# VHH binders against q9xw16, part 31

Target 1, 132 residues: q9xw16
Amino acid sequence: MSGWNAYIDTMTAAAPSIKRCAIVGAADGSVWARTEADNVFKASEEELKTFVALFNDVTQVPAKGADIEGVHYVVPRTEESLIFGKKENTGFFAVKTKSAVLIAVYEGPNEVAAQVRKAVESMQTYLNNAGY

## First folded at step 20 (VHH)

Design xb5
Fold by OpenDDE, fold request of step 21:
Structure xb5 (fold): chain B 132 residues (1-132), chain A 119 residues (1-119)
Amino acid sequence: as target 1 above (132 residues)
Amino acid sequence: EVQLVESGGGLVQPGGSLTLSCAASGFTFNTYAMAWYRQAPGKKRELVAGVGTGDDTVYMDSVKGRFTISRDNAKNSVYLQMNSLRAEDTAVYYCAAPKESEGYGFDYWGQGTLVTVSS
């Protein structure tokens, strides 16, 4: 698990608006790494299990929204390996790799979302190329 | 081309009500969530309310219980019913939709409609 913490650091460094993020198993939502200390990613195992299951049929997610850390988000749209949501000045990006789901929760004006998406998708590409 | 056209804004007294409408075109309306944003002078644009492709809704805390977002897929329209309006609700209100593939939120905006709440 310690090796995955470096990827958390990479994403948070690439997008300062990321407040919390996690790398979890795509199959069961098990936490491989997450932000800690002052910015603990607080999603429960049960919540994450439900969340990663959303990728089984992303077409239904905009109808129901998504919950992360007990917060409900409206989901504008989805892609096969991408779910993102908005609430007030917050949002999240979640991307699926071969074996993982990367989740980043961010705060700020609308324009910060572009940098967050780029950071998460860059990590997605890296992990996919690495076989994860 | 995506078009979002807002209407219904105006001047109202505190405690008054307004209904904003948004006519959308140029994309598959019923497959995307829609939203209303607002921007007051000198402030950042903020998400007021969002509605999913079903009946899922999200509101900013300051408008909960006062504002209601709804949609009519047959008319490609989104609405914002605003009750118990306050001076701090004064802003330009924008209808918003996501881009189909390259967006990172609600990326398309209408021209906006001004809502002024003043005695």
Scores: ipSAE 0.923, ipTM 0.962, lowest interface PAE 0.4, mean pLDDT 96
Fold by OpenDDE, fold request of step 24:
Structure xb5 (fold): chain B 132 residues (1-132), chain A 119 residues (1-119)
Amino acid sequence: as target 1 above (132 residues)
Amino acid sequence: EVQLVESGGGLVQPGGSLTLSCAASGFTFNTYAMAWYRQAPGKKRELVAGVGTGDDTVYMDSVKGRFTISRDNAKNSVYLQMNSLRAEDTAVYYCAAPKESEGYGFDYWGQGTLVTVSS
């Protein structure tokens, strides 16, 4: 979709610890934009379909964890429009807007996660206000 | 106030075993995943193992098959069974929990318990 790549660039610029990033449809997990080249976001269509469905009931996600790009993460807790996970020195943040799910996979020491969350939630707020 | 109290650390020989325990209080324990971290001298603190609310588990690759994380919700406790210990496992081990709101992972930590693996 036109213009969505700019939002990927905005998030990755705001949080350098983000390694891969994607914007997908909240209804079906279809990819609207993703990081490419040396940092290709590699989640399959089936995986993303399953992942976005987690937002239908986030209360059970901490019990089962979540998978992104074939990697399994433990999920400390969830919020209505927020799922995040951890594995070793990596993690992800996923936030839901009116029509999309923003996913950012990051790598680094624990404290870098704060900047990643801020980046994706800032984009979440922007897109929600724009009607997306 | 959230409290995490670790115990069970000590000196052990390579190949030995050790079980760490964490007693948690000050939050709704059974609604959150728990984790064990470790920090060796001069290194960053790293996630060793995590356990979800439904016994879902995640491990560092270097400890898979050797370490087991588990929880007892009735006792508000989380455990780390450590087998086949190696010198590189030497570190201060921390029990960790997420903040109820805000935060970005496992944000609360105990005082830590020292594990020393040496011949």
Scores: ipSAE 0.921, ipTM 0.961, lowest interface PAE 0.4, mean pLDDT 96
Fold by ESMFold2, fold request of step 24:
Structure xb5 (fold): chain B 132 residues (1-132), chain A 119 residues (1-119)
Amino acid sequence: as target 1 above (132 residues)
Amino acid sequence: EVQLVESGGGLVQPGGSLTLSCAASGFTFNTYAMAWYRQAPGKKRELVAGVGTGDDTVYMDSVKGRFTISRDNAKNSVYLQMNSLRAEDTAVYYCAAPKESEGYGFDYWGQGTLVTVSS
């Protein structure tokens, strides 16, 4: 696969429980690629701008939670470049690279969450090594 | 190590109320969100409510407006006020916390407290 959409396909293939996925600019939340068709990632520009700014101080995020696609998630904890959240039977993992934030929204129990996290962090490592 | 001890469960009639409590220890309580899960017989465990380190909350849709989650950082405790209880709320309720590393969500649970709603 080529272009930014190929990275979306790589992550969704690695973790089929990912329902929607996006790669957005870390500075402004602009969408570089996203899932389309049956599983369109629909977050607004304003929501994504707010979301990527959470990475400016991840230690504050468990106090506020996070919003993606109009859904509010509780954030159990964070790591320097990782934010994840839970809402009922859904969740998300988001990681920051040098230039981007990767966002994956999934459904399912803890067992699928581990695969989602691995898929997103593997892509994070790849993009960081490539300078993005 | 990590300990989560739930209490407050019992038998109650439909429309009744209960308050569940969870005492937490073995981790830095005030830096992590906390949650209540429940598991009814023959059903999957489901996230009922979560509370951030401040006042942020999340609820499953079927309990919103009836249940209130809260926390007291001074007592390392989390609570679930359950009002207008229905038969479908019958379940074992678990207090839950994240792992400090390597976790994927809320990864520690206590032994649970049974709530039975019957007429």
Scores: ipSAE 0.722, ipTM 0.890, lowest interface PAE 1.0, mean pLDDT 91
Fold by ESMFold2, fold request of step 21:
Structure xb5 (fold): chain B 132 residues (1-132), chain A 119 residues (1-119)
Amino acid sequence: as target 1 above (132 residues)
Amino acid sequence: EVQLVESGGGLVQPGGSLTLSCAASGFTFNTYAMAWYRQAPGKKRELVAGVGTGDDTVYMDSVKGRFTISRDNAKNSVYLQMNSLRAEDTAVYYCAAPKESEGYGFDYWGQGTLVTVSS
C-alpha cells in the first residue's frame, strides 16, 4: 500500500478508461495495491487466487473464460503473459510480471482498449526491469 | 485474409425468431473465441454474445435467456439463435474474431446482416 499505490495512479492516468485496477501477487493473488474510494476494486481472495492461477496454462483460458469481481468474461485469445476478456461494454487486461499480476478493468470501445493494454504492458515492463 | 460472412438477417415480427450464421476463414478458427456484435442506427456497436473455444459463453444482460450463441468447429461457423425478438433488437449484427498479437478484443468483423423487428 505504501509505495504500490503510485503504480495504480500511473496506470489510471495513462488510460483514463480504466475503471478499476489492482496489483496482486502472482503466486497467491494477494492484493498489493488497488483502486480505492469511489472505484474500489472488489474481488475476493479466493477469486484472485483462481485468477492468477490461469497464468499457469494460458492456452486453456479461451475455453473457460475468466472471472473478475464476480463478472464472467469471454477470453478471445491469450499470450504467454497476457490474458484479456470482454463482457458487454466492459473488458479487462491482465499481465504477469516476475512476481505480480496487473489487472485493469475498463469500459469503452476498441480505441480505449488499446490505451488500456498499452498502460498495463508498459507497467509490466517497468516492474520486470525493477525486479518485480 | 481473415473473412467473416454473416447471413440469416431479415424482417421479423415481435416475438419471432431468427438464426444468424457466420462463416469464418483465414485463421485457425478453433483456437479463438468468437462473438456477435450489433449496431443500431445512431448507436455504438455492442457485444451481444461471446463463445469460447470450448462451451463457455457470455451474453449481454438484455438478451440473456432469449439468445443462444454456438459454434461448429468442423464447419468454421458461429451461430446466434435469436428468440422472443423485440423492437430494441433491430440492428446490423456482426460476427467478430480477435486480431493476432496487436488486437485488443474482438477486432475483426464482417459486413454484417440486418435484423429488423417490426409489427
Scores: ipSAE 0.737, ipTM 0.893, lowest interface PAE 1.0, mean pLDDT 91
Fold by ESMFold2, fold request of step 21:
Structure xb5 (fold): chain B 132 residues (1-132), chain A 119 residues (1-119)
Amino acid sequence: as target 1 above (132 residues)
Amino acid sequence: EVQLVESGGGLVQPGGSLTLSCAASGFTFNTYAMAWYRQAPGKKRELVAGVGTGDDTVYMDSVKGRFTISRDNAKNSVYLQMNSLRAEDTAVYYCAAPKESEGYGFDYWGQGTLVTVSS
């Protein structure tokens, strides 16, 4: 999906601490767009299918954590359309829209994490309003 | 309000063991992951270990195999068993919890308990 790369660029520009990010289909985890070049977002089809399925019942996610790119994260809590996790000095934010899941992986303290969350939730709102 | 009270810190020889405890109150403990952070002098706080609402755990690489995080939901308590302690484990250890809304990770911390590993 050629137009989706612009949304990757928008998120990474809004929160430069994002190391990698992707937009994937909410139903099947198919990759619509992702960071490329020396920041390639790498996850298998099976991992992404498993990951997006976590949104089917977010209340269970803090009990089992989440895996992205082969890294296991503890998930402190969730919201209906938001999963975030922590591992050492890294973390992720993932938000669900009507059709997609936005995933951003970052490194840094809570101040950095706040910027990342704002960037992905702003895009979530935009895509939901656009019907995606 | 949210209260996190750590205990169990102290002086220990290299290779020794300590158990840290955290009593939590003022929030719905069973619905949140909990964590231990530590901060050595002049350094940033770092996440040492996290425990999910069930039995899921995450550890920083340098403590794997030496530290065990656990929780007791009936007592609203979190524990950190620290074995094979090293000088580099010297730090103030903080129990941590997420905020019930907003927040970006583990956003509440207790006052901390000092662990000193020294000959």
Scores: ipSAE 0.721, ipTM 0.887, lowest interface PAE 1.1, mean pLDDT 91
Fold by OpenDDE, fold request of step 21:
Structure xb5 (fold): chain B 132 residues (1-132), chain A 119 residues (1-119)
Amino acid sequence: as target 1 above (132 residues)
Amino acid sequence: EVQLVESGGGLVQPGGSLTLSCAASGFTFNTYAMAWYRQAPGKKRELVAGVGTGDDTVYMDSVKGRFTISRDNAKNSVYLQMNSLRAEDTAVYYCAAPKESEGYGFDYWGQGTLVTVSS
């Protein structure tokens, strides 16, 4: 297991609602690590390239939504380094570090999203402090 | 203070139609996506439809083709047109908006409006 895979495991274990995670390059959407085995993160690199580019102007994202793993999400709001979306009982959180984008896809009642955001932002802080 | 006030709920027969309205205040309405949620008895609250700040819309699969979410930024309002209503659509419907910060989705809710579909 690579170091990045360990971070995937950490995020996935943070809450049972987190189903799939990915760590990708902020510049090009290249996959550094992703959830595999029983619940594979299925986004293509082409999709991820488009997704990470959303961080270039997050203010426009709520107007168009965002796509992850072929699923379209409404984006309630954004922050400079944060994009999140909702669809039915699912959603995602994506946070940008110095060099990466961390993505967590979750499923469950609305309130579980709080733990998901905390998980990805915790990892965001850790990686930023580590220079990534 | 964020306020969301729903209206338009009521009793309707299966196959009927109903339009819900939500009047929003206390935040910059046109900068946020808005949503409708519903909660049926004994079930968790679920996202029915969302509308972005543009033309983007999202629906739960069971309401696709029957429900339409729209917004009027000039009136700070969001609407849910519900057609071909079914018994399983019976629920309290909530207008929802995101919290400006420290939120994790649609965090503000109105008091809700009851929609009962029954023959």
Scores: ipSAE 0.923, ipTM 0.962, lowest interface PAE 0.4, mean pLDDT 96
Fold by ESMFold2, fold request of step 24:
Structure xb5 (fold): chain B 132 residues (1-132), chain A 119 residues (1-119)
Amino acid sequence: as target 1 above (132 residues)
Amino acid sequence: EVQLVESGGGLVQPGGSLTLSCAASGFTFNTYAMAWYRQAPGKKRELVAGVGTGDDTVYMDSVKGRFTISRDNAKNSVYLQMNSLRAEDTAVYYCAAPKESEGYGFDYWGQGTLVTVSS
């Protein structure tokens, strides 16, 4: 788990607007790494299991939205390996790799969201190339 | 080409009601969530409410219980019912939609409709 936390550090350094972040198993939502200390990623095991299952059919997600850390988000649209959502002044980006789902929760406008998307998609590419 | 046309703004007293409408065209309306944003004088544009492709909704906290977002897929339209209006609801209200690809949220906006709440 400790070895995976370096990837958390890489994403948060790439996009400082990320408030909380996690890497979870794509099959079951188990937490491989997350932001800790003062910015603990707080999603429950049951919530994460439900969340990662959304990737089984991303086309249904805009109809029902998504829950992360007890916050309900509207999902404007999806892509094959990408779900993102908005709630007031916050949002999330989540991308799926071969084995994992990367989740980043941020605050700010679309300009900030672009940085967050780049950070998680860059890590998605890295993990996919590494076999994860 | 995406077009979003808002209407229904106007002057209203505190405690009053307005219904905003947005006519959408240039995309497959029923496959995307839609939203209303607002921008008050001197403030940043903020997400007021969103509606999923079904009945799913989100609201900013200050409008919960007073505003209702809805959509009519047959008319390619989204609505914002605004009740119990307050002075702080004064703003230009924008209908918003995501880009079909390469977006980061709700990336298209209309020209807006002005709502003024004044006694």
Scores: ipSAE 0.722, ipTM 0.891, lowest interface PAE 1.1, mean pLDDT 91

Design xb5
Fold by OpenDDE, fold request of step 24:
Order: structure tokens, then C-alpha cells, then sequence
Structure xb5 (fold): chain B 132 residues (1-132), chain A 119 residues (1-119)
């Protein structure tokens, strides 16, 4: 178990609505850590490569949406280091650090998303301060 | 101030059709995805359909093939064409938009319009 797995645990503990979570390389989408067991993060390497590339121009993402784990999400809006999407009662938050993208897929009403965003952004801040 | 005003709701028979409209103001409409939510009695509000700033769309599975979300940026409006309506589609339908910042999805809501599907 790598040190990155601890960060997965931290995020999932901070937001119970998170169903699956992953930390991937911002450059190539390589998986550094992900939820396992009953909550396996299922995005392929190819999909993740495409996903992380969305951060190269986040302004275009609301026009096209985003795919995670074969699921298509509408993207309400974006920020420079933030992409989030919605589908039915599910959604995702993805934040970019200096070298990584943190992805959290969650389930629940809109209000649960607040906790998910906070969990992911908290980790984002931590990793950025750590140089990652 | 962000305003979302829904219209077009009403009573329809099963199998019928209805078109909902939403007039949006108070924000840069064409820069945000828009959505329709619905809330049936005793149920949680759920995302029915979303439309991106382009042609991207997302639907809940139960309405795929029956509902169509579209937008007219020139009119700052979003629409929901509902065909083959079912009793389970009965709900208050809400137009939704994201907050410019500190949002978590679609955070602004209209007053809602009631759609009742009943024989």
C-alpha cells in the first residue's frame, strides 16, 4: 500500500457520499491510487488520459461534458483546476494539483456534493503545499 | 440577481406530451450548462436532464428517448420536451443553473412548474 492510498482513505472518510475515488497523474492519467474492494474505481487508463487532458482547456468542458468510468456527465461549469459533473443523483469532482488529478465520484442529492467538493479541495490544498 | 422562471406545466394524460420552458436572467447564460430537475411528492429532487453550453446532453435513464432538453442562447431559455408521459413523471419540474462560484452542481432553482400525468 503506497502513501497515496492514505490520501484516498482521507478523502473517502471526509465525505461518505464518495463512492469511488482516484488519484492519477496529471500528465498522463496514470493511476497512483484508487478505491478498491467493493468500490473499485473503474476508469481505464485511456479514459483517464483523456480526462486529465480536459484540464488543458477547462473552458471547453461544459460544451462537451466529461466521461468517467464510462459514464457521461454534464458539466455545469469549470474552474482552472476544477471540473465537476452531474448525472441523475450522481456526480464527480475532479481537482488538479501540481502533478495530480484527484477524482471523486459520489451519489446523492445536490447538497451532499458540498462535502465531496470540500474533501477533494482540502486534499488538493494539502498536496499542492507538499509540492505535488 | 439570478432568476429562473419555469412555465408550461399542466395536466396531461398518459402518453401525452408537454413542453416546459425556462427563462433565465441575471447571469451569463451561454457560459453555463443548464438543467431540469424534478421532485415528486415524498421523493428527493432529481436531475432529469442537463444540457451543456454546446450540444452535450445528459438524461436520467427513465426519461431517455422520451424527453429532450434544449437551449436557445439568444433567448436565454432552456426547454424540456416531454413525450410519452407516464404517471411516474408527475412532479414539480425545476429549471436549474450553477452558481458562478462556490457551487456544487446546479445550485440555482426556479419556482418550479407542476406536471401532472393522470388519466
Amino acid sequence: as target 1 above (132 residues)
Amino acid sequence: EVQLVESGGGLVQPGGSLTLSCAASGFTFNTYAMAWYRQAPGKKRELVAGVGTGDDTVYMDSVKGRFTISRDNAKNSVYLQMNSLRAEDTAVYYCAAPKESEGYGFDYWGQGTLVTVSS
Scores: ipSAE 0.922, ipTM 0.961, lowest interface PAE 0.4, mean pLDDT 96
Fold by OpenDDE, fold request of step 24:
Structure xb5 (fold): chain B 132 residues (1-132), chain A 119 residues (1-119)
Amino acid sequence: as target 1 above (132 residues)
Amino acid sequence: EVQLVESGGGLVQPGGSLTLSCAASGFTFNTYAMAWYRQAPGKKRELVAGVGTGDDTVYMDSVKGRFTISRDNAKNSVYLQMNSLRAEDTAVYYCAAPKESEGYGFDYWGQGTLVTVSS
């Protein structure tokens, strides 16, 4: 869906530490939009199907961690519509909207994560208000 | 108030071993993943190892096979067993926990414990 690419651009512009980003269907993990070119979001749809299913019970995610693009992350904690993880100097934020999951993978020192969370949650709020 | 108190740091020779301990209080310990970070002189603080609320663990590549993170929920403690230590492992090591609501990773830190690996 080409219209969703604009939202990818908005998130990556809001948080320069985001390396890769995707918007996927919350029900099945289908890719609606993703970063491309030099920063291709590489998660397979099979992996994404498994990932979005984590939101069915987020309370169990810190026990098992989460995988994105074949990389395993430790998950410090979760919220009803929020999963985030850390590995070395990288991490991810994933938020769930009414119909989508927004995923942002970032790289940098610990403090850059604050800006990434803000960017993803801002988009979450926008899409929820728009009915998505 | 969240408190994280590290111990066990010291001077060791290359190839030596050391065990770090962290005593945690002020939050529901068994509900959160825990981590060890380190900061070497002139470098940024980096995640060394993380342990989930289960058996899940994550390590930085340079310490895989040498370091082991573990936790004891009954003692509200996290440990870092460090084997085959190298000079580049020299750093202040910090125990870390997430904030309850506004955190974006592991955001609470202890005072740190110094590990020096030198001949």
Scores: ipSAE 0.920, ipTM 0.961, lowest interface PAE 0.4, mean pLDDT 96
Fold by ESMFold2, fold request of step 21:
Structure xb5 (fold): chain B 132 residues (1-132), chain A 119 residues (1-119)
Amino acid sequence: as target 1 above (132 residues)
Amino acid sequence: EVQLVESGGGLVQPGGSLTLSCAASGFTFNTYAMAWYRQAPGKKRELVAGVGTGDDTVYMDSVKGRFTISRDNAKNSVYLQMNSLRAEDTAVYYCAAPKESEGYGFDYWGQGTLVTVSS
């Protein structure tokens, strides 16, 4: 059982509408932890390398969107350490810490999205304070 | 103040076409993606189509191939070309934009424009 999976559990408990999530290395997209079993986070290593590289210049992301688990999302806007996207009834929030990117994929309306954003940003703050 | 003003709705027969327009103001239009949502009676509001700041687009599955979203940054306008309309496309259609500093997706909506598809 990896120690990183406790952070996955914390985020999914804080926002039950999260369907899948992962913690990946910011430099290379390597998976440190993810939802498993019935809700496996299934993004490929190549897709994750491409995804985390978006944080090298977030201002260009709304022009091209983002791909996660083979789904293309429109990105409404970004912030220095935040990328989020929408596709039909699904969305994602991704935040960057010092060494990782936290990715949460959810389903539901904007009210649900607020809880997801709060969950990932709270974890972002915690991991940054812990040096990650 | 952010304003989104939709137009172009109306009554149309199945198989017909409409073009919806959205005039946007009160924010830096060319830095944000834009979207069209719709809400039918008794249904949840759903994202129909989104357009990035460039030419990137997403569509809900049931409209793909029939609807085309586009934008004109010089006119601060977003369009939805709707072809091959079906009765299930009947809804109020909303133009949508993100909030500049807080928010969760597309958080501003206009007043909406009604599209009714009926024979």
Scores: ipSAE 0.726, ipTM 0.888, lowest interface PAE 1.1, mean pLDDT 91
Fold by ESMFold2, fold request of step 24:
Structure xb5 (fold): chain B 132 residues (1-132), chain A 119 residues (1-119)
Amino acid sequence: as target 1 above (132 residues)
Amino acid sequence: EVQLVESGGGLVQPGGSLTLSCAASGFTFNTYAMAWYRQAPGKKRELVAGVGTGDDTVYMDSVKGRFTISRDNAKNSVYLQMNSLRAEDTAVYYCAAPKESEGYGFDYWGQGTLVTVSS
């Protein structure tokens, strides 16, 4: 199995409310790893290309929202390397590293979102320190 | 100090309409998305609608087409127009805003305004 799949497993273990997760290339949205089988992360190549481009100017994202897996989310605010969104009882956190964007889609109330954010930001730090 | 003050709740018959208002202060209002949540008796809070810093919106499926969220950046206010109200819309409605940092969604909440839909 690729080493990138282990990072998917690490994030989903750290935050069980994550339902689907992916690591994609920051330049073009190419999928490096994703949850598979019963929890397939199913975003199109065109959607991922559009999504990672949001990191080119995060300040404009709260005006537009974001789309992942055909779902439109309101984006409450952003940070330089962080975009997160909400729709009904679901949400996402996405963080950018040097080379990649980590995307986690979760279900649950605001209280579980903190665990998801911590999981993706911990991996962001790890990958940045490793040069990715 | 962040403050969110809801108003406009009340008793209304099925099929009726209400407009909820939220006055916001203590943060740079036009930089952040805003939302309305609701909590029915015995249920968890749920996101009803969100509005981005522009005109982008999101609605829960059961209210889409009946409710409209809007904002007035000059007045630091958010509104929820509720039409074709049903008994299942009975809840306390909360205005919500994100924290500037350390947050993970819509993390500031008002005291809420009660909407009761009953004959």
Scores: ipSAE 0.717, ipTM 0.885, lowest interface PAE 1.1, mean pLDDT 91
Fold by OpenDDE, fold request of step 21:
Structure xb5 (fold): chain B 132 residues (1-132), chain A 119 residues (1-119)
Amino acid sequence: as target 1 above (132 residues)
Amino acid sequence: EVQLVESGGGLVQPGGSLTLSCAASGFTFNTYAMAWYRQAPGKKRELVAGVGTGDDTVYMDSVKGRFTISRDNAKNSVYLQMNSLRAEDTAVYYCAAPKESEGYGFDYWGQGTLVTVSS
């Protein structure tokens, strides 16, 4: 294990409510790293390609929602480099760096989302500063 | 200041119907998705339904086919049509909206309206 996998571990350690997590290329949705074993991030390549393209115009995302791992989420709002969604007791945070999109899918009561956002945004900041 | 005011709750029999309304103010309503949450005694608050800025909708599985969320942007209002109500639907229902920043979901809540389903 090295490189991007370490960042997956950092995010999942920082937010225990994260069930699955992935780092993908912002340009094409290619998977650079993802949770595996018991918590495999299962989004398809085609789905990820579509998902990362949402960042081209985040203003439209709340109108249509977002799909991750075949699950449809309502998107309360977006920011330039942030998309998040909710469904039942699950949700996701996706943040865009210079070259990557970090995706974290979480499960739990509403309040756990705060920690998840913090985890992915911390990583976002780190990667941006590192040039990624 | 963001305000969300729910109405329409009450006592209904199983199988009955009820429509909840939410009047929103203090933010750009059309810009955000809206949601209905509910909280039953002793349980965590849970997302019942969400509606995007378009026609996108999300429902919890237990209410699919029975509940319908809708919005009227001209009235800054969100609605929850509840049909075929069950005892398990008994809860305080909350209208919810996201914060403009630093939020992590639907972060603003109304005072709630009580829905009691009982024979």
Scores: ipSAE 0.918, ipTM 0.958, lowest interface PAE 0.4, mean pLDDT 96

